VH-VL binders against Protein archease. Designs and how they scored, part 16

Target 1, 141 residues: Protein archease, of Thermoplasma acidophilum (q9hkc1)
Amino acid sequence: MDSDDNRTLSYEVVDHESDIGVIVYGKTYEELFSNAVYAMADLIVDVSRLKENRKMHEVITGKTPEDIMVNLLSRVLFYLDTYYILYYRITSKYSDGELDAYFYGSEIPEGIEYRNVIKAVTYSDLAVKPEEGYAKIIFDL
Key: E = the ipSAE of ESMFold2; O = the ipSAE of OpenDDE; V2 = 0.75 times the mean of E and O plus 0.25 times the DockQ between their complexes.

## First folded at step 12 (VH-VL)

Design e1 (from d2 with heavy chain Y53H; framework fv_relatlimab; at its last look DockQ between E and O 0.58; V2 from the best seeds 0.00; counts 0 for: pae E 4.0 > 2)
Fold by ESMFold2, look of step 12:
Structure e1 (fold): chain C 141 residues (1-141), chain A 122 residues (1-122), chain B 107 residues (1-107)
Amino acid sequence: as target 1 above (141 residues)
Amino acid sequence: QVQLQQWGAGLLKPSETLSLTCAVYGGSFRGYFWNWIRQPPGKGLEWIGEIDHTDSTYSNPSLKSRVTLSLDTSKNQFSLKLRSVTAADTAVYYCAREDYTYRGVYTGFDYWGQGTLVTVSS
Amino acid sequence: EIVLTQSPATLSLSPGERATLSCRASQSIYKYLAWYQQKPGQAPRLLIYDASKRATGIPARFSGSGSGTDFTLTISSLEPEDFAVYYCQQEDNWPYTFGQGTNLEIK
């Protein structure tokens, strides 16, 4: 990779009563995980208003891609809730039941407006299907 | 202890491509951010760009059209190519490691290569 | 691009004195500032990160302070090996930038 990472929006919002969900598109596991992180973050705040002044590396494990998706998005929510850091972009390699991920994000500015408060990532209707070109995630508000 | 050793051609003609390689010894390649910084003689430091082992890169906008960053994870090496050099690209070039704390806070560039003087003749 | 302005450009002091070096950012960078020491013919050496945390192996006489736009590196009692050029560097936003340096020279 020689160019800056793409930060374009690549998701559709799905409303379901008191919850909110997204459909993200991608042809690889890495693309689906990346677009899911971005989509969740953009549901929380307008990501275009954030800096990229925080970064870290973690290995996310799980028995299925769906387990990894929940664990990944839950880690992002953990850092937001505990340290007020929103990681909104990842780069990664997926293999052998693990996601080797670099996280990029921002400490939340005090005056920023929240779009939504996401309490949890759910297993409801959860799907991670790169062979079909999409993933679907429902969040608990 | 972690050590960065760098090499590459030190004398270039205008329009040639600068190519430098940095090898990482005594430490993990995975989980860090690998950077290039340059310093023109008698002047300050300019950040060129960084790469992680998933091939994600950032480059200084002033150089982006001419910069290629790459890595070889099998050899724990990462490389800089700078195309179409001019006399303005004469500098000491450094590779450097960037780390983070438990909470994702940057630690600065904690390990540096020895530096390579690259001179572009007129 | 965030501009870092260091002052003074040159600071002339004797061993045993206290050195105070300043770095001012063109906008708030919170605490995301590092300090480096560089001697001729050598790579920069990380001294301080996160505005105030000493890097591994850095003597206690080096301390950093500040947040927002104004930052200070203090050397409490100068040793002969401390005479060098000092740079500040911000990691708040891309692209990362350095100050122009302060030359700490022996009087």
Scores: ipSAE 0.339, ipTM 0.788, lowest interface PAE 4.0, mean pLDDT 89
Fold by OpenDDE, look of step 12:
Structure e1 (fold): chain C 141 residues (1-141), chain A 122 residues (1-122), chain B 107 residues (1-107)
Amino acid sequence: as target 1 above (141 residues)
Amino acid sequence: QVQLQQWGAGLLKPSETLSLTCAVYGGSFRGYFWNWIRQPPGKGLEWIGEIDHTDSTYSNPSLKSRVTLSLDTSKNQFSLKLRSVTAADTAVYYCAREDYTYRGVYTGFDYWGQGTLVTVSS
Amino acid sequence: EIVLTQSPATLSLSPGERATLSCRASQSIYKYLAWYQQKPGQAPRLLIYDASKRATGIPARFSGSGSGTDFTLTISSLEPEDFAVYYCQQEDNWPYTFGQGTNLEIK
């Protein structure tokens, strides 16, 4: 994904008891991870109102793609909670058990409304299925 | 020890395309951002653009329409193309590594190529 | 883009003296500021990053301070090899930008 790529990403919001989830679409693991990060971030704030000005790199590991998804999204939440930076775009290369990821985002400017407060990423109904073209993630509110 | 070595044609005519390549030795592309910076003779520094290991790029808006950055991981090289050059593009061009950012900390350009003088003249 | 203004344009000092270089940003950049040293015919060398953190191998006589819009590079006691051009650079927002430089010359 290039900074000049003005792509519009769509996702579906799903209700799950007292929590909230998303279904994102993609044909590769990288697409699903990227779209999941965007979707989660957009659940938190309207990311279209943010201007990208922060970046970082981290390797995310896990035994399964589902573990990597949880760890990846949890890291995004960690940086938001700890450093007040919301990363909402990632570029990555995936190999079994490892995601080499670059994170892009910004602080949340004053005056931007929070849509949701996400406490954690859960394993409930978690699925990462590039062969089927989707991923599903449930968040704890 | 990390070392950047760059090369490319140093003499161009107006409207031609500048093409420079930077090779990285002693290190990996992972975890870093790879940049191009230029310096006209006797003047200051201008950031051209950056590319990460996954080919995500940022370019200076002043040059965006003419700049293409690329990465060849198989050769441990990254390249700059600048189209439609004019005399204003005469400068020493540098490739540089920006260390990975972590936890909101930026680390600057810690390793530089030796620079390549590119002169645009009729 | 964020404009960085350095002062003075030229600073004439003698070895052993204290050098103070200023960099002012057109808007707040928090601590996303780096300092570079450049000698004739050479690429810039990173001195300070994150406003106040010394890069690897940089002598202790170099120090950076500041936050927001005003930043300072200090060389506590100049060595002969310190006479060069110094640039500040912001990493807060794209495009990254440099100051116009301060020429530190020997008196």
Scores: ipSAE 0.818, ipTM 0.922, lowest interface PAE 0.7, mean pLDDT 94
ESMFold2 (binder alone), look of step 12: mean pLDDT 91; pTM 0.942

Design e2 (from c16 with heavy chain S52D; framework fv_relatlimab; at its last look DockQ between E and O 0.59; V2 from the best seeds 0.00; counts 0 for: pae E 3.3 > 2)
Fold by ESMFold2, look of step 12:
Structure e2 (fold): chain C 141 residues (1-141), chain A 122 residues (1-122), chain B 107 residues (1-107)
Amino acid sequence: as target 1 above (141 residues)
Amino acid sequence: QVQLQQWGAGLLKPSETLSLTCAVYGGSFRGYYWNWIRQPPGKGLEWIGEIDYTDSTYSNPSLKSRVTLSLDTSKNQFSLKLRSVTAADTAVYYCAREDYTYRGVYTGFDYWGQGTLVTVSS
Amino acid sequence: EIVLTQSPATLSLSPGERATLSCRASQSIYKYLAWYQQKPGQAPRLLIYDASKRATGIPARFSGSGSGTDFTLTISSLEPEDFAVYYCQQEDNWPYTFGQGTNLEIK
């Protein structure tokens, strides 16, 4: 981690009026993207109740790290909405305006309790700053 | 055409370490899952484990304590080590590729290495 | 782990006949099932994935069907090169598992 904290929490929730957001911590782009995927997934359902039996690979592109973050998280929402699969863990390599990402997740069990229904990932206050050790993302509920 | 070529020691004594390497030709190494499967002579197939380009792995629980999977991305190669072998580990070992469609559909193992017979003497 | 049971163990047929091979899963695997052909001394060849989709280069005489726990591979008119061992394999969950095989032999 980047500070003296007895907890290993990867994200903090940020309230923004009718929306919700997260601050995630990490010293590399890969860590920030990974922690953002986990944080968004955990805002949707209790990830500890999911198995990890689905996988895929996609290359996520964007002109900026912020574009890549939006595109990455939007892909996770797409698979949840379309195929009922929540990818909540990624491993990746970042370079040259692209994120080469391996996604791991689970089918959503019927009747699982949603914590939140996230409609979209927004550009509001969006920041991806590994040199400062954090990223901030606001979601539209 | 994509081709997987594998090599490694074919004759081992009990307690030795099995070590196999698979090289990928004619296709991309990135974006796939790289697997090892084995088949005892005259018997069925057993999945050993898989590795992705970032070194993330899954292994068959029946073998997990003895299995190490690794990559050499500069050479488009991936490797299997299986420690503490016994006669029960005698099998043909295959490397194989698993692909995913654009929509995340599993595609099975579409390309296989030629197989390496590993015999553990008694 | 998920057990796949294939039947019959051996199927004896002649070229031109229709072959029907069965695979039953110990729990629902939806459609996450693949079929392979294997000839002696060769690696398996992927025939079918996602229960019913033909892999690249596989002839139309091969078809797969089923979902849940019961799956079928059909070869509509056997060619001499089709006599081999056939395996099903589930892709639903780690560890991936294979059926024990069906030996399709020439009568």
Scores: ipSAE 0.416, ipTM 0.818, lowest interface PAE 3.3, mean pLDDT 90
Fold by OpenDDE, look of step 12:
Structure e2 (fold): chain C 141 residues (1-141), chain A 122 residues (1-122), chain B 107 residues (1-107)
Amino acid sequence: as target 1 above (141 residues)
Amino acid sequence: QVQLQQWGAGLLKPSETLSLTCAVYGGSFRGYYWNWIRQPPGKGLEWIGEIDYTDSTYSNPSLKSRVTLSLDTSKNQFSLKLRSVTAADTAVYYCAREDYTYRGVYTGFDYWGQGTLVTVSS
Amino acid sequence: EIVLTQSPATLSLSPGERATLSCRASQSIYKYLAWYQQKPGQAPRLLIYDASKRATGIPARFSGSGSGTDFTLTISSLEPEDFAVYYCQQEDNWPYTFGQGTNLEIK
């Protein structure tokens, strides 16, 4: 992805009891992970109102793609809570239990309204299925 | 231990395309941001652009319409192309590594190529 | 883009003296600032990153300070090899930008 890429990502919001979830689409693990990060971030704030000025690299590990998804999204939440930086775009390479990920994002400017407060990423109805072209993630509010 | 070595044509005519390559030795290509910076003779430094291991790029708006950055991970190399050069593009061009950023810590450009003088002349 | 203004343009000092170089940003960049040293015919060398952290192998006589818009590079006691051009550089926002440089010359 280039800095000039103005791609608008579509995702579906799903209700899950008192929580909130998303369904994102993609045909590769990388696409699903990237779209999930964007969707989660967009649930938190209107990502279109942010301008990238922060970057970070990290390798995310897990036993399953679902584990990696949870760990990845949890990491995003961690950086938001700890450093007040919302990473909403990632580029990555996935290989058997490891996601080599580059994170891009920004602080949330004053005046930006929070849409949701996400407390945690859950395993409820969690699915990461590039062969079927989607991932589903439920967040704890 | 890490070393950057760069090469490319040093003399161009106006409207030609500048092409430089930088090879990384003695270290991982992954986990860093790879940059190009130039310096006109006797002047300061201008950042051209960066590329990460996944081909995500940022380039200076002053040059973005003419700049293409690329990676060849199989060779541990990354390249710069600058189209439609003019005399204003005469400079020493450097490739540089930016250490991975973690937890909001930016580490600057810690390793540099030796530089390549590119002269644009009619 | 964020403009970095360095001062003075030229600083003339003798070995053993203290050097103080200034870098001012057109807007707050927090601590996303690096300092470089460049000698004739050489690539820049990273001295300080994150405003105040010394890069690997950099002598203790080099120190960086500041936050927001005002930053300072200090060389506590100049050595002969320290006479060079010094640049500040911001990493707060794209495009990354450099100051115009301070030439530290021997008096």
Scores: ipSAE 0.859, ipTM 0.934, lowest interface PAE 0.6, mean pLDDT 94
ESMFold2 (binder alone), look of step 12: mean pLDDT 91; pTM 0.941

Design e3 (from d2 with heavy chain D55G; framework fv_relatlimab; at its last look DockQ between E and O 0.58; V2 from the best seeds 0.00; counts 0 for: pae E 2.4 > 2)
Fold by ESMFold2, look of step 12:
Structure e3 (fold): chain C 141 residues (1-141), chain A 122 residues (1-122), chain B 107 residues (1-107)
Amino acid sequence: as target 1 above (141 residues)
Amino acid sequence: QVQLQQWGAGLLKPSETLSLTCAVYGGSFRGYFWNWIRQPPGKGLEWIGEIDYTGSTYSNPSLKSRVTLSLDTSKNQFSLKLRSVTAADTAVYYCAREDYTYRGVYTGFDYWGQGTLVTVSS
Amino acid sequence: EIVLTQSPATLSLSPGERATLSCRASQSIYKYLAWYQQKPGQAPRLLIYDASKRATGIPARFSGSGSGTDFTLTISSLEPEDFAVYYCQQEDNWPYTFGQGTNLEIK
């Protein structure tokens, strides 16, 4: 797809006890992974306040799509915690236990207001179901 | 050593389509960002656009309606098409690689093709 | 788009002298700036990225500095091979843009 299209991403927030979660929609694994990355990032800060001027590439592996989702989102949290870069958009190719991903994001500006502090991605209620058009992810605050 | 080699027709008539291809040797095609830049004779550099391995593109708004970027992952090649050329499109066209460090820091355009002069005549 | 203005347009110096080239951005680009050298008939060569980091194989006499809107490329002691055109380029946002160039010529 052409990233010049000014596309919008959407997600639905679900409350889960003292934690927070999202439901994201998509017809393919690639769409669900992309929308999940965006949703998690937007829960952390207002993504509309960020530039898209940092990019990288990584291959994310896992035994199941759910494992790949946890590993993918955990990598985004790792870069935020370690390098203060929030990757909020990906493009990717999914195949047999791996996600070949190109990450796009921004360094976090000093003084930006955090919406939430996400400590971890959990397996609670975790589902990645492109055949049903959605994925669900619960985060630990 | 990474090497970018480019080719395509160098002489066009107005309204024709410019078509250039760049092949990548001696390094990985995955994990980098592939760019086209042009330079009119005696003038400065203009960025045309960028494509990643998945086919995702960014292009210069000044050219967006006329530019098509594409890739052939089986041959480690990426291509530029520029429709409806005029004399203003006469330039040397370069392909270039944009690299990243371990933490995802840009390194600018570190490898360039040899350049292709495209002349749009009457 | 972000406009980069280089000065001077032409700088005439002799080998062994110190060169100072300026690039000013029309808005803050933090440190997302690269410098290139270009000789006639050749593609540009990356010198500096991230405002101050030397690219692989670039001699220590080349250094970059600055942040925000004002950036400088310094060549501490000019060698004969350093006489060329120099361009700055920003990667803060699409479209990426280049300055108009500074011609560093031998006196």
Scores: ipSAE 0.475, ipTM 0.822, lowest interface PAE 2.4, mean pLDDT 90
Fold by OpenDDE, look of step 12:
Structure e3 (fold): chain C 141 residues (1-141), chain A 122 residues (1-122), chain B 107 residues (1-107)
Amino acid sequence: as target 1 above (141 residues)
Amino acid sequence: QVQLQQWGAGLLKPSETLSLTCAVYGGSFRGYFWNWIRQPPGKGLEWIGEIDYTGSTYSNPSLKSRVTLSLDTSKNQFSLKLRSVTAADTAVYYCAREDYTYRGVYTGFDYWGQGTLVTVSS
Amino acid sequence: EIVLTQSPATLSLSPGERATLSCRASQSIYKYLAWYQQKPGQAPRLLIYDASKRATGIPARFSGSGSGTDFTLTISSLEPEDFAVYYCQQEDNWPYTFGQGTNLEIK
């Protein structure tokens, strides 16, 4: 991550039956969405070994913050599967039902080991709670 | 029709701070990347930096320590500050829009400001 | 940073002739390349993006080709208004960089 932001992020990995999940922390929706994208990407590959060289803009919509989270993370997976670009940093502005998001990432270079293959983002135990300072997402492996 | 209009002081002394502002008219400020590029007289183009609508920035490493990019979204404006200028910073400065990228496709700088000549002289 | 080298430095041609401008990258940039035209006293104008896609309003006589490290801008039949400086620019990596330019002048 070579942006001028220079943000440090931590997350917790949780086991969920045969799947994998993360708990990310943040006080705003934007922080939670951003941290979730980073955490998911880091579950896929060591993000610290990537260098940003791709960007994209998209508006993510949903009826609930949880829907937006699923749609956002699913979109990241879509770009990875379709265009082989892993977006692992987003900046965004959130309003009710809409996330205006800028995506930053890169291709995955040869020699980088995949940590996990994530098939889908699930609604299992899904929570997006900035008022409590966390979000929880379970991924289907 | 989208139009970029820029302004700022055109004459500086060494060690002063360059300050330019670019205003966007006729189009959305959201969904694009906003850039600054400069061109010394009779020379080529140098990319200075970019900022997205949320305030995330990239800047040229050659200038990074002296460059600050900012937004005023309420006015649809973005600004450039370049500190500790020298004669080497004499150039025409342009603001430019980069269309939002989709699916990893970049679209170049499609709209430009009129340019501002900044001369650094003692 | 990625260095773009344009050739020739100067190209002297007459209206109606075909112009071929080259841009070489110091490393592969896939198709993340744009071409600009600049006339004296004016800001650059986007001609081509993504190596081969013509920007809105750009005449069909302008075309871009190439991938990886070698790129070409072609003007099939020069018009008087086409005589200007042309720059290539890479969008593959920060910092974005420009070629040094090709001056297309009238013979």
Scores: ipSAE 0.885, ipTM 0.941, lowest interface PAE 0.5, mean pLDDT 94
ESMFold2 (binder alone), look of step 12: mean pLDDT 91; pTM 0.943

Design e4 (from d5 with heavy chain Y35F S54D; framework fv_necitumumab; at its last look DockQ between E and O 0.39; V2 from the best seeds 0.00; counts 0 for: pae E 2.6 > 2)
Fold by OpenDDE, look of step 12:
Structure e4 (fold): chain C 141 residues (1-141), chain A 124 residues (1-124), chain B 107 residues (1-107)
Amino acid sequence: as target 1 above (141 residues)
Amino acid sequence: QVQLQESGPGLVKPSQTLSLTCTVSGGSIRSGGYFWSWIRQPPGKGLEWIGEIDYTDSTYYNPSLKSRVTMSVDTSKNQFSLKVNSVTAADTAVYYCAREDYTYRGVYTGFDYWGQGTLVTVSS
Amino acid sequence: EIVMTQSPATLSLSPGERATLSCRASQSIYKYLAWYQQKPGQAPRLLIYDASKRATGIPARFSGSGSGTDFTLTISSLEPEDFAVYYCQQEDNWPYTFGGGTKAEIK
């Protein structure tokens, strides 16, 4: 529950027509995936106001890192929409088209403002490039 | 097979720090998917979860003890430790270390391995 | 925190009888419910996880059921070695919490 207290992560918000996007930074796939999960969650609510009380294990698969990213973030949205749990931190290992990930998060308490309602993760301008040190994701609002 | 063993002083004076160590054998403490907990049981009473530390050193403490509890991992010794500050008689209990195996997708197995427990008595 | 309430506190039965132990959660949880057996002077032993799955080495006479807020541990036919204290425990939310226990004693 307290492991996230010392975490400081920055991301950039980008406008994309009527949608919203983020640019996250990292030198490994794991860093990019982790930062993307955080960034998306933070677009939904101020994650600094959340306290971890749940964990989950999932293996995310995809043909490309971009597919993995979409599937990963879509999975987060799925749990939010279905179980009202927002996972905003992950630890993971990426290998051979699979992301073995542990998710951490919580319910969204009453009184916390929703910043955005994200409907879907898109492939628009999607990029996952650890060699260049960044990932870009556009969300459908 | 995985084995856990608690070690530490059986007596602690009030206001001092309780320190325990759990030695893990038969597997690496840093293996992914495993979480390591401390649980205590006062004499004749039920079980209280103190907290856990995962393979990435992420910690989760019971709010009832958070301000006084610290857990850590020593990879070189394959151990994880518990510290409880400012102890009182209420901290007298048998202390267990335990493992959770979450290596399988969507499966939470509970505490599948336990140490034998060690009694810690807080007394002046 | 999620409060786990077990009933009855004490269950007096004879060998061969069926034991039914109840565990109620203060709020709905998913399937992350475990049952443990504890004998005097010993650490708890995992019996059931995910509400209904038997742990390795656990006899078939032990079974778990339930969902939401109500869970049950059943011992189809008590053996002498089954007289002990049983705890339910949830891992749905931190902090993990245990029930108060049910003591199965010999009549």
Scores: ipSAE 0.600, ipTM 0.864, lowest interface PAE 1.0, mean pLDDT 94
Fold by ESMFold2, look of step 12:
Structure e4 (fold): chain C 141 residues (1-141), chain A 124 residues (1-124), chain B 107 residues (1-107)
Amino acid sequence: as target 1 above (141 residues)
Amino acid sequence: QVQLQESGPGLVKPSQTLSLTCTVSGGSIRSGGYFWSWIRQPPGKGLEWIGEIDYTDSTYYNPSLKSRVTMSVDTSKNQFSLKVNSVTAADTAVYYCAREDYTYRGVYTGFDYWGQGTLVTVSS
Amino acid sequence: EIVMTQSPATLSLSPGERATLSCRASQSIYKYLAWYQQKPGQAPRLLIYDASKRATGIPARFSGSGSGTDFTLTISSLEPEDFAVYYCQQEDNWPYTFGGGTKAEIK
């Protein structure tokens, strides 16, 4: 029985000059968006240290899946910067131009160690390709 | 307009599973921004939140009941359901289904629609 | 778990009088608080949400106030139909919890 299957499918970190990026895996748009939210959150803090105690709902719109990815991740950063709430898990339904998303996350605990401070989500090398099984996102630090 | 209606057996024997269904009319469970909850009230006592589910199947349960409860949603039938395993007399209560509305821009709106409730009695 | 404490347990008043019902949370819940009315044999009815906003169809004599840990429901002039049990409820964090209730009864 193989205990490491899901651990190797979370995300891969890639360096991009002075910034940081991730490759996430998934065969649907919903999986790619969910895994990207998790990956970005885990780059910010160790999400295994968080207690899920906050929820919200938003519809994220965009002309392309790439636009939706940027808008989605930027929304997560907004709540972190403004309210000190890190949403790291979403459940959603995707249709063309809309991601109907429920967000779950945590108030940032006192004294938690930040891994990185992510300033923005960029369009650099941005790709959302469920038919190829991956998405790639670059963050500005 | 929106109406919720509980259905299920009114009498359940100890150690059995209590199963309830809430049918939603005048609105759709597939409409995003809602959470669907079960809440119970023992006769003559206060209210206890059991848990919630969204239409994407994400659930939260009251820790006091978490090991014994399961919720599910069936969007094709516009229904959501509750199962409580291994019931005892302490599970005798009126069971309500209710809607939480998160469609308003970050504003908590409480449970705006409730079913009429169904009494479930646990006895031999 | 956030404990919601309501006082008084029973409030005996006459129609036309002003009612003041208190609800205290064991920790700050900001404004994530609702008030419900429940009459015998009926489901609870939402009165107030977001601490101070009246739900659809709720008369202006009902008002809510407070934030943080201390909340108040005020009924400016009691009508005969207002004699019921009132519950507060927080939705700041799981599990969502209700107060023990305040019974408003006719003197």
Scores: ipSAE 0.480, ipTM 0.820, lowest interface PAE 2.6, mean pLDDT 90
ESMFold2 (binder alone), look of step 12: mean pLDDT 91; pTM 0.944

